# VH-VL binders against Nucleoside-triphosphatase THEP1: the designs that were tried, part 4

Target 1, 177 residues: Nucleoside-triphosphatase THEP1, of Natranaerobius thermophilus (b2a6v4)
Amino acid sequence: MTESNILLTGKPGIGKTTVIKRTVELLSCSSTGFYTREIKRGDPRVGFEIISLQTGERLPLAHTDFTTAEDRVGKYGVKAENLLGFLKEINEAMTSNKPQCLVIDEIGKMEFFTPGFHETVDKAFQSSYPLLATIMKKSHKFCDYLKNRGDTDVIEVTENNRDDLPEKLAKRIEEQL

## First folded at step 18 (VH-VL)

Design w3 (from u6 with light chain K50E)
Fold by ESMFold2, look of step 18:
Structure w3 (fold): chain C 177 residues (1-177), chain A 121 residues (1-121), chain B 108 residues (1-108)
Amino acid sequence: as target 1 above (177 residues)
Amino acid sequence: EVQLVQSGAEVKKPGSSVKVSCKASGYTFTNYAISWVRQAPGQGLEWMGGIIPIFGTANYAQKFQGRVTITADKSTSTAYMELSSLRSEDTAVYYCARLKYTWEGWYFDYWGKGTTVTVSS
Amino acid sequence: SSELTQDPAVSVALGQTVRITCQGDSLRNYYATWYQQKPGQAPILVIYGENNRPSGIPDRFSGSSSGNTASLTITGAQAEDEADYYCNSRDSSGNHVVFGGGTKLTVL
C-alpha cells in the first residue's frame, strides 16, 4: 500500500487522541494497540495513562508522583514497564491472520523508554497492516525517519479538520483491508 | 544493585553445543531486554541476539540464525544462549548485557563478566 | 561487510584532539552509541544518543553525527584514553543491534 501508515501530528490538546478514538469507533475491523489519556488532579495535569483498545486495561505510564523513577520526561516519572503488555498485544497481532488496524498513541518520549518499543514501531511500519498513530513534533532521528517514509501519510490535526478526519481515515483504512 | 552473573568457562569439541547462562538480580527481570554479545580473541564485538522475557520471542543476528537459541526462564531470572555445531572460530568470550532504552537511543547499561568458550579438538 | 564501518586504528599525540568515525546507512535513521574497551575488560558506555555522556565519563568525550556518519571526539587525549572504541546502532530493519568493527586508539 502506498500509504498504509497514517501519522497524526499537532499541538498538545488539539484532539489527536479524540481523532484516534472516533476513527476506531467507525471501523468494522478489529483495532489493536493503545491510546493515552491525561491524569488530572483538579485542573493541573499530573500524569498520563495508557488504555488498551483490546482489553480496556488501564495503567499509568507517567506521573508527577513517580519521583524516584529512573526514566523521566520533565516533571513526570515514567513507568516504562507498564507499556510492555500493550506492546506484546501489538506484536502478537502482527503474527495473526486477522484483518485489523494497529493503533499507537503516541510515538513519543515516554514510550521510547519501554524495551521493545522501537522494534515494535519499526515492525508495525513495515507490516501490511494499516497503522494509525500519533507522533511527537520534537526533532528526533527515528521519528523524522518515520515521517519521511514513502508509505506514510503525515496529517496535522487542526481545529479546522479534526471533526472531519475520523470518517475520512476510517474510509481509507477500510479500503486498505 | 543490578548484577548479571554468568556460568563458568567451557571447553568444547567441534560439532558439539554450548549453553551459557546469565542470572540477573537487582531488577525486575521481565522488564528488560538481555542481549548476547561475543568477542573472539583479537576481534571486535559481535551482537548474537537478544530477548525481552515478557515477549518470549528472541531476535537473532543473521549470521547466527539457525545455530543460536536464546531463551529466558522467568522463574529463575536467568537468560540462556545455546550455540550449536561449534567450530574453532566460535572460540570467544560470550557476554550477556542488559539493554537500556531511552527516548534518544539505547545502550547496554550492565554487562556480565563474560564466559570463555574454547572450541578445540 | 558489516553495516557499520570504522577505521581499525588511529593515533593521537598526548593532549591533542582525535576523532573516531563510524559509517553506515542506518545511521541516518538510528542513533549511535559508543563504547570503550580496555584489554581483558567488558566494554563501558562512553556516549549514547549521539552526544549524551553518562555520569563518570569526562567531558573531553563528545559525539556527533551527520548523514551516514557518527563520530566520537576526544579533546585533550590522555594516556588512559588508549583503548578500543566501538560504535553501536541498528541495522536497516531497526530490529538488529550492530557494532562497528572497532578502532584501536593509541596515545603517543
Scores: ipSAE 0.824, ipTM 0.904, lowest interface PAE 0.6, mean pLDDT 92
Fold by OpenDDE, look of step 19:
Structure w3 (fold): chain C 177 residues (1-177), chain A 121 residues (1-121), chain B 108 residues (1-108)
Amino acid sequence: as target 1 above (177 residues)
Amino acid sequence: EVQLVQSGAEVKKPGSSVKVSCKASGYTFTNYAISWVRQAPGQGLEWMGGIIPIFGTANYAQKFQGRVTITADKSTSTAYMELSSLRSEDTAVYYCARLKYTWEGWYFDYWGKGTTVTVSS
Amino acid sequence: SSELTQDPAVSVALGQTVRITCQGDSLRNYYATWYQQKPGQAPILVIYGENNRPSGIPDRFSGSSSGNTASLTITGAQAEDEADYYCNSRDSSGNHVVFGGGTKLTVL
């Protein structure tokens, strides 16, 4: 069974995004997608921003200052529209026939508010491109489905493996190119 | 108030095309997808396709591939559905519906009143 | 694409509980959404996700799921609940929306 899709799980702050970023840096091919970074105002976390791996564009996805946002996750207002461009980029990349690795960090609550998100995720999983993504641990029908796919390897990021994962993942991804 | 205002009833000949419009208002057009759903007399709901305005490309049900074109004009917040090569079986009420995406699920929360399309010789 | 199946018709006595079930393989992967439709009207959203009610929908409406099934339950059916009910979800690919065949609910 070929596991072309790699899903990283782990507790918050364990370093999933770091694993993603380091893995991407080791790849010989381009990476298309986004990763998520916390926004801090001093010490407290006040939001999350998404960063394009291809362009480096940064946009806030969720923030405590988004008080009028229709969509909310906890104390954060979600600006789902800011993810649309990133999804479009992924979708366009999937039709380019360019060797690349698709990256989605994260498949989580905030991202689900964006139109076309789960469709894009489904397409990515079904594509011939290597997929490296992080996914929320909380049970969710769609997320559980993704985790249970026969072509998907779910890896729990821990303090014991996080430093070695990038090289291992990069090697696996390279073999798929 | 969210509204989806559709164009008026159409009477078409077999083989012709029909283009139905759906003007959205009361919300940010780009934050939702628009789908088209039809219902033949006495029959159930049938999804035809949908579009995310910013993407500019639509997804279609396999049944309608090659025969339906769904577009969206962000400047006017209007979605369109064009169905070609019309047949008598295409006689139906055509609905546009707003598709909301959430972590808890997705749903059509607002519907147009429907556009009756009658195909007859 | 995968299909969603519903019983074409069910009946319930006034004040009693009725359960309308939708079945399909895709329901293992995606949530179902439920709509109520009365003659000459557009469908109305009644339940989405696992068990979410939009504003304005009575709390007698509830949703549930198990395996490849989703269910809409009306606890204490009212006369006005007589309508057609459609389940909705994605197909197996996740890229297409599909509807069940609909269930006509008669309140006796």
Scores: ipSAE 0.886, ipTM 0.941, lowest interface PAE 0.5, mean pLDDT 95
Fold by OpenDDE, fold request of step 20:
Structure w3 (fold): chain C 177 residues (1-177), chain A 121 residues (1-121), chain B 108 residues (1-108)
Amino acid sequence: as target 1 above (177 residues)
Amino acid sequence: EVQLVQSGAEVKKPGSSVKVSCKASGYTFTNYAISWVRQAPGQGLEWMGGIIPIFGTANYAQKFQGRVTITADKSTSTAYMELSSLRSEDTAVYYCARLKYTWEGWYFDYWGKGTTVTVSS
Amino acid sequence: SSELTQDPAVSVALGQTVRITCQGDSLRNYYATWYQQKPGQAPILVIYGENNRPSGIPDRFSGSSSGNTASLTITGAQAEDEADYYCNSRDSSGNHVVFGGGTKLTVL
């Protein structure tokens, strides 16, 4: 049996989110969760926005313009509250008892500032639903724990595999539904 | 300034219920979790449960499941903890505390002054 | 496991160093947080994460972790450090908060 939880890791910009999006598009079931996209002002990256897979709602999660933000990740102020609604959606979906794939992109620093995030992640991992998530590469106690879970498959996204991964992942997820 | 103002001391009979309130101010209520922690006389801290207001559903310690109800009123920025079927062992100081989340852990950064609940016949 | 264990009491001579250790399986997965509590007062956050000290907490307080343990160290204990210290983390599920039993620190 294949693991029900799939974690994608890789260097920044390798295309993890793209793999997630393409995988989701191949699934016959609905996907619940969010993915993250860079915000650019011209060339430089100035922030990150989160997008709901269910509704398509887009909200900024982190931005250089969030100068008064209490929480910061590097040059970015974090607006953690913007993720709350998305987490709520995930939590509600987990209790819906309908076939679905849970998607969390990403399990990263910015998201951890949101109340209930790691709890939601834990619940997702512990749920019977397939989970497809990206996770930061940097060492972190909780992230390392997730990566080392016996029910979790950690896949490094590279230039060599990123194009073929969506079909492979979709197949695996479908088998779990 | 962040403040958690709790309701006053309670004296209850065994079998009754108590509802303690925790009014939050000085921050956006919906952006933080609130937990309830109690401490019996001479004993340690005991987590009872917590709620993220926007979620609407609380998490509870297994010990208190079915007997405790934690709610949050976003309109008044007030969290509540109701404990039913009170027994003498429930005599304690009950604290509400704000739970802050960070990428490097979480912590209770602000605490109420505590509400003394005495259960006696 | 959802249990965190601490020594119920430790002592330290004034100006000396003391380490209070918390042990639990969940500490492998989750960071610990430390609180100081004096009689009649609510707990006060002293250390969180790997070694983060909130504003107002003296730099003699530090945190560390190893395996299934987390430790609070007071380097150069002062008389005012006499208090109860509680470690705090999540249980193995991550969905519940747990406290250690507390350690009473006596400064001699």
Scores: ipSAE 0.913, ipTM 0.952, lowest interface PAE 0.5, mean pLDDT 96
Fold by OpenDDE, look of step 18:
Formats: C-alpha cells, structure tokens, sequence
Structure w3 (fold): chain C 177 residues (1-177), chain A 121 residues (1-121), chain B 108 residues (1-108)
C-alpha cells in the first residue's frame, strides 16, 4: 500500500512551500489547509504569516514586533490564536466527506503553541484524506513519531528534485482520491 | 490572575444528571483548551474530556462517550460538563483545568478547586 | 486506547534521590507531564516536556524519558515532597489525554 501521508523536509529556503503550492495547483480536487510565508522588512526576515488555501486569508503567526506575546520562538513572538481558525477549517473538512487534499505547512515550533494543533495533525494523518505537509528537521518527539509512521513518506526537498516533485506528488495524491 | 471557579457540591440520585460549571477569568478564554478530570475517593486522576472553545466540539474519553457532554460558552467564559445516567461509581471530585500547548509539550497549568459530586440512593 | 502505568507506592529517605517511572506505548510518541497532588488539593504541575520546570517548582525536580518510559526524579527529597505523583500524556491516537495510576511517595 502506498503511503497516504507525504511529509516534505529540507533546509530553510529550499522551496518546500513552493513545492506544496505548485502541487496544490495541479490537483483536480480542492485543498484544505494552510501554507506559511516569510514576512520581510527589507532584507531581514521579521516574521511568518499563514495563508488559507480555501479563502486566501492571511494572518501573521509570528513576528519580531509581537513583543508582548506570551509565546516566543527565538526573536519572534507567536500569536497562536491566529492559527485556530485555520485548524477549525481543517477539522471541519475532515468531516465533510468531500474529496480533498489536506495541507499543513508547517508542522513546526510556532504552530505547536496553538490549542488543538497536534490533535489536528494526528487526525489528518489518521484520516482517509491525502495529506501533504512540511515538517521541521529538528528532532522532536512528536515530529519524529510522524516521520516514522508506516503510512508516511518522508521526502527531502533538494535543488535536484524540487522542480519535478509537484507533478509526482500531484499524481500520487490523485491516485488516493 | 488566572482563575477557574467551579460550581458547588452536588448530591444526586442514581440515574439522574449533573452539570458542573467552570468559569474562567484572567486570560483569553478562546485561546486555551479546558479539560475535565475527575477523581474518585482514594483513586487516581481520570481524564473525561476537553474542549477548545473556538472549535465548539469536545473530545471525550472512550469510557464516558455518550454519557458526558462538555460545552463552552464564550460569552460568559464558562465551560460545562454534564454527566448523565449517574451511578454510585461517579461519586468523585470533578476538576476543570486549563490546557496549555507548547512545542516543548502540553500541560495543565491551572486547576479549579474541584466540585464534589455524590451519587447515592 | 493506551494506558500509562506507575508503581503504586515508593519511598525515599530524607535527602536521598528517588525516581518515579511511567510506562506506556504512547510515551514513544508524546511527552509526559508530571503532577504532584497532596490530600485535599488539586494537582500541581511539576514537570512537562522532556525536562521543563514551571516557575515555583524546585530544581530538585527533573524529568527524563527513554523509549516507552518517562521518569520524574527528585534529587534530595524533602519532607514536603511526600505526595501522590501522576504522569500524564496522550493515548496512542493522540486525541485523548491519559493519566497514570499515580505513585504515592513516602519520605522517610
């Protein structure tokens, strides 16, 4: 049986999000979830925003300007509450019985501050829906667990494969629908 | 200051229902999850279920599925736990607790003082 | 669902070190959280994640994990450490919270 869950890893800036976006564009079905984009102020990265694949809604998840945030990752304050609505959408989608691809970009430190995040991730992995997600490379008990699941294919995105991955991934996902 | 204020003690007959409330204050209610945990006399902690207010639906332990209902009223920052078809074994202290999520793990950082529910004929 | 198991009771001499261990398959996938409970009181968080102490918890409390186990260690037990200790984590599905059976710690 082909793995139903696809996890993309890779070094920062390698183009994991681009691979996801291009893959989603190739799918015949709808995609539910979010992807993450860097926020830059000139040259330096100052934060991260999350974007809904369904609605296109954009919200900041982490930023250097969030100085009063309770949750922090390095120099960034995290507004975990901004991810709640996105998680709700994913959870609702999983009960809709619509053919669709679930997308989570990224399974990372910042997202873990959001209530229900790891539960949503677990449900997505356990669901019958195709899942395409990115995951941080750093060791973490939960992340390591996900990477080592028997129903999960972990793919390292590199300069050599990133251009061809979208078509390959789209084909695999389509076969699961 | 974060506070979880629970409703008062209850004495119930077998077969009846009990609804315990947990009013939260000192933080943004919708940004955290609330769980219910009970403890029978001389026994250990038992998770019953939990809710993330913005989601509107709760998760329940298998043992209580179909018999417990957990809800959250965002307008009053209050969580509720209703347990039906009460039996003597349901005699326990019922706690509400706030669940904090982090990348380093999750934990119950604040607890109510508990609500004693006694089920007796 | 999976369960977490603890020894029901352990003892430690004053000033000595004691380790309380929690075992369960789900601990391979999820971190454990530890709580201290004294009679008539609500539980108190003492350790979460691999080895994180909340504010107010003495540094004699530490956490560790290995395989399907998690452990709470008290290095230099004090009289006030006499209490029940519960481990906590997720079940195998990750969607349910589970507690260990609790360990009664007696300080001799």
Amino acid sequence: as target 1 above (177 residues)
Amino acid sequence: EVQLVQSGAEVKKPGSSVKVSCKASGYTFTNYAISWVRQAPGQGLEWMGGIIPIFGTANYAQKFQGRVTITADKSTSTAYMELSSLRSEDTAVYYCARLKYTWEGWYFDYWGKGTTVTVSS
Amino acid sequence: SSELTQDPAVSVALGQTVRITCQGDSLRNYYATWYQQKPGQAPILVIYGENNRPSGIPDRFSGSSSGNTASLTITGAQAEDEADYYCNSRDSSGNHVVFGGGTKLTVL
Scores: ipSAE 0.892, ipTM 0.943, lowest interface PAE 0.5, mean pLDDT 95

Design w3 (from u6 with light chain K50E)
Fold by ESMFold2, fold request of step 20:
Structure w3 (fold): chain C 177 residues (1-177), chain A 121 residues (1-121), chain B 108 residues (1-108)
Amino acid sequence: as target 1 above (177 residues)
Amino acid sequence: EVQLVQSGAEVKKPGSSVKVSCKASGYTFTNYAISWVRQAPGQGLEWMGGIIPIFGTANYAQKFQGRVTITADKSTSTAYMELSSLRSEDTAVYYCARLKYTWEGWYFDYWGKGTTVTVSS
Amino acid sequence: SSELTQDPAVSVALGQTVRITCQGDSLRNYYATWYQQKPGQAPILVIYGENNRPSGIPDRFSGSSSGNTASLTITGAQAEDEADYYCNSRDSSGNHVVFGGGTKLTVL
């Protein structure tokens, strides 16, 4: 068997989410999960939103306007509850028997505040479904474990490879289905 | 103020079932995991299972698979634990506890006062 | 039968330093949490995420980990520290919560 779990790493702003989205666009199978986008107010970034690949639903995950949030990353308050429905979609997909690719963008600080996120990630990595995810570069006990799994391929996204990765990854994922 | 209020003490016969309630207040019930943890007299803490109410499915410790049912009623913000086929070794204090997630780990941040269940014939 | 192993009892002289250990293979992959429990009371959190101390916990409590071992250290132990201490983490799947068997700390 091939490595079914693909983790994209790289410096902030290198285009990891763009690689995810372009890869998903090339797949013939369905994709279940979410990706993140910056929220800008003019030029300054003021937050992050999460978007369901299945439904297109969008919710803010973190924002400077969330001043009363108990969970914070830097200047951003985190509304961890907004990711719960997206995790439910992923968990339901893993109990289905339809061919699909699981997508998690990003395995990062903000997402860890959501109840069930860590468990959903564990289940996704242990499943037989192809998984395409981004992961923070920062050292973290659970993230380091994921990066070191024998069934996992960690790919650093760079300016030199980011344009070629979507086609390569899509072909690889299709071969696993 | 986060509070978890549990139902009162129970005395049960072997072979019967018990259902313990845990009423949550002071937070959005559907947004947090809640677990059941028991402690027999003179013994350690034992996780039985938990639920995230919006997911609708419970997760059980292997030891209790088939004997425990954990549910949540979103309309009343109440979690339930039902343990069937009771035996004398099920005599314990049963806690509900809220599980808090952080990027640096997770922990139970609020505990109920516990419900004493005594199984005696 | 617990995935997390603790010594059942440890003693420390008043004012001295004590270390309570917890061992398990899953601790390589998952953070450990420590609870203090006194007789007749629910557990209270003392350390999470290896070495995060919540507000209200004295700074004599600290945590560490290495390999498959997590440790709770109490420097300058006081009489009020006499209690049971439980480590807490995940099983090998990451989906189930597990507790160690507990360590009774006696302050002499």
Scores: ipSAE 0.837, ipTM 0.908, lowest interface PAE 0.6, mean pLDDT 92
Fold by ESMFold2, fold request of step 20:
Structure w3 (fold): chain C 177 residues (1-177), chain A 121 residues (1-121), chain B 108 residues (1-108)
Amino acid sequence: as target 1 above (177 residues)
Amino acid sequence: EVQLVQSGAEVKKPGSSVKVSCKASGYTFTNYAISWVRQAPGQGLEWMGGIIPIFGTANYAQKFQGRVTITADKSTSTAYMELSSLRSEDTAVYYCARLKYTWEGWYFDYWGKGTTVTVSS
Amino acid sequence: SSELTQDPAVSVALGQTVRITCQGDSLRNYYATWYQQKPGQAPILVIYGENNRPSGIPDRFSGSSSGNTASLTITGAQAEDEADYYCNSRDSSGNHVVFGGGTKLTVL
């Protein structure tokens, strides 16, 4: 009921980002944050990029071509600095006191390498703003804490509910603003 | 290679202020958090605060709120810590340190050599 | 609570196992990190993320956590391990770095 934080979980490829994007499209209020898109070269996925909801700016976060990156997840090098500007947008929004929905897609391994990401996530969860986020399924002390917060609703996205979620979530978020 | 070079030792009188510098090299200064950690003689480590230069705002430990100012000058890749209204208990070694983030935790990966500040009348 | 509590001192016989503990409510939510510090030196990272050991740290150092307690274990303590040990984590907000008060390890 008074759960202002919404965390989407689910199998890779189930459509969590699609649920986020459709929900945001239905909101009449502003949305601040980012979402993740795969970078493909033909069939194989070769990376991930992040896209700002406010500005439309897009930058690669991880890519197989980042062969000299110090931070890595599997075959992908991580350019953690590319998320910094997006985190700045979220932090500035939280100090503006203007009605809006915060969006973080994804709270995941690649994003944790960015300075200030963990702190930005903590502030967002503790804020009075509605938060719509996706979170990795993997066990992780901080992620498990977020999932177990009393003000947080964890929703598993499935094939059966993904088409219905955007309208329900948008209504819930609008009522909190 | 990453280096954090701090300004030299200082002797100060009670009631005055001190400003310690930390010049960073070997990495993109605006992309990393820098913290200030102090240690009084015979005492433990105390985190005073930190800054991510691209965010432009600092974060302070409650104990030091109102007395400490942490800034970053992007043009010189230098972080500063200024402590005002000095008292004898502020006699300490002041370290700057870079905070490294990983998906399994956070740690200070590079430390300055420390700046000794002595507060005496 | 944002405070991290450590015993001020612990002793271990040469070659024996010692456990240094750190307690605080925030350790349920945030990873702990451990630093070693010898007199006149800056701290050295020993363990991060509960049990990740950086390159160059001997295998005798390990970390663990349970509930609100994090632990640093030294198996087969050596004379060179005599030092102060600090646990390090976050406060309840997650935005402030906090250190425990430190534990002086004496190797007998």
Scores: ipSAE 0.829, ipTM 0.905, lowest interface PAE 0.6, mean pLDDT 92
Fold by OpenDDE, fold request of step 20:
Structure w3 (fold): chain C 177 residues (1-177), chain A 121 residues (1-121), chain B 108 residues (1-108)
Amino acid sequence: as target 1 above (177 residues)
Amino acid sequence: EVQLVQSGAEVKKPGSSVKVSCKASGYTFTNYAISWVRQAPGQGLEWMGGIIPIFGTANYAQKFQGRVTITADKSTSTAYMELSSLRSEDTAVYYCARLKYTWEGWYFDYWGKGTTVTVSS
Amino acid sequence: SSELTQDPAVSVALGQTVRITCQGDSLRNYYATWYQQKPGQAPILVIYGENNRPSGIPDRFSGSSSGNTASLTITGAQAEDEADYYCNSRDSSGNHVVFGGGTKLTVL
């Protein structure tokens, strides 16, 4: 069975999101999903925002200023509800029967607080659409399961491959369309 | 305080339909999923389906697919479960429950008191 | 879809330790959740994830997992712990919630 799902791993700041963005730009089809970007206040990282690939909408997902947030990851309060709309978009896209690449950046702790995230990820992996996603390195039962799926290729992003990966990934994804 | 208030007991004839309501309060309705779980007398818990209000569409257990309809009204913060083609085996207590998501799994942290549905000829 | 199985009944002497185990293939991929239910009441969450206790749940309750199993352990069982216990998780697809058959715990 061909590996239709691609998971990118790597150390923080290695450029996983950059690889995804560059890959998406090379694709002839539309991309549905979101990517995550750090929020900085001057020098320090103070949070993370999610950006829709379809609409360009950007919303904060986690932030040090979210002090009253029920859900927390480290020093960040998580506003899980901000991801709901993006997940809805992904789910609707999966039923549209339009050629597309699904993008989830990232499959991580902060995102798991959002209702439907696990289900959306599972559906994406089980769908006929190419999936390009990032996933946290830390051990986690669900994440480990995803990494070990027979239809999934796990690629470690490094300084040595990050510049060439977009072209390679785009080619692979195009071949699946 | 989080509360899930369910509609009252129902007595139905075989072949008819029942619609149970679950009004949520004490939290943002659209930020959590609602599931329906039933329990026949002396039997175990059985998940029927669930809905994330913002999505508008529900997931169903295969056993009930085509016979159950779960909906959510955001304007009233109320979830509904409609079960059609009732049979005696559908006699049970029906619970609505709030499903919380975390990075360490899922759990039902709040439950309604249950709605008894009796199906008899 | 996957199912979860658990022993229908177990007993424990007062003050002793008992382990209730849930088995299912999906437990290899998804965390389990445990609920306590007493007659005439709705279920109550007691353990979720690997070993998380909600507030109000005594620390004698703990959770663990191994392979395709998840377990609820009561260390120092009390009379009030007599109840039905249900494990819960997802099926193989991850999109459906499933419950075990329940275990009736008797405290002797």
Scores: ipSAE 0.914, ipTM 0.952, lowest interface PAE 0.5, mean pLDDT 96
Fold by ESMFold2, look of step 19:
Structure w3 (fold): chain C 177 residues (1-177), chain A 121 residues (1-121), chain B 108 residues (1-108)
Amino acid sequence: as target 1 above (177 residues)
Amino acid sequence: EVQLVQSGAEVKKPGSSVKVSCKASGYTFTNYAISWVRQAPGQGLEWMGGIIPIFGTANYAQKFQGRVTITADKSTSTAYMELSSLRSEDTAVYYCARLKYTWEGWYFDYWGKGTTVTVSS
Amino acid sequence: SSELTQDPAVSVALGQTVRITCQGDSLRNYYATWYQQKPGQAPILVIYGENNRPSGIPDRFSGSSSGNTASLTITGAQAEDEADYYCNSRDSSGNHVVFGGGTKLTVL
């Protein structure tokens, strides 16, 4: 399928995760993958957690409290092992014959520390399943390759389009199935 | 400290199989990828395949597809590589190595000492 | 057939600069990593990613890439730098690890 891969970009806080969640809620097919939420202690963000779309399982991916973690992004320690089960779900889905949408929020620095993440993303982009993902803005050889793939549509989320995108994306994804 | 302890040297006849073990310690075995890399005398490094134990499915270099089986036993923290239909050209040192991922690439950060496999009649 | 191509051998005069190259189409999409190996020893990491030098690796070692080519540069080569050097990356699918054929560096 031409342009079966949808990559969302945009400034921090613009609502990329909200677009993903609303899109998934509109789909009639299964959605497999994960999305990311902030962890706050009062107003300051202290970490990020990942949530499985299929099972609802929630695990912290990064946190300021992970002071002894070897893998770090800025002030956050990264518990890369917490993403492994989510990657297993995505890989198993890609060997099924049932219609579904793959979701990866986010293709970013923290996720790249997890063994198999790079390969799972590669397989997902090469698969025939619709893929809805967000991707970091920082230049990165592999991320630049993903953004430049001929089968990939890169969409910037803005205040002007974010409320309209979920319905448009859901319709497009359903048509691919 | 991270250690990868491999099984001892083997002498095999052509047409047989060999199974090399790699026992991991000093880290959570299921959280890292393990690869097998071989080096024949006077030749370069050759990746054979690898496994992420949690995933359970191994990934193989095309050259070895159909002849190599890579497995992991989570309960003993041990990875295995079995190579079948051995030829004299399979004489090599076989390494297990842990693959570390970072956001700026990946590398093998720990290597076993290697297992010498000699195939001769 | 190797997806990563290296010259089999290069020489450098003591104290001079040498560049070891690695070519492959997949290097446009995937980072390269460089290992040094001396006889009877396991490989050691010298450069990963585009240009990351691990702790303990002398600053005379550096990496670069452009298009389908990755390079390892050694400035002020020393006798101890005499070794085999391997580039390492992914195949065209991104799922398999591949090594170049290796370059034997001789320091004269």
Scores: ipSAE 0.834, ipTM 0.903, lowest interface PAE 0.6, mean pLDDT 92

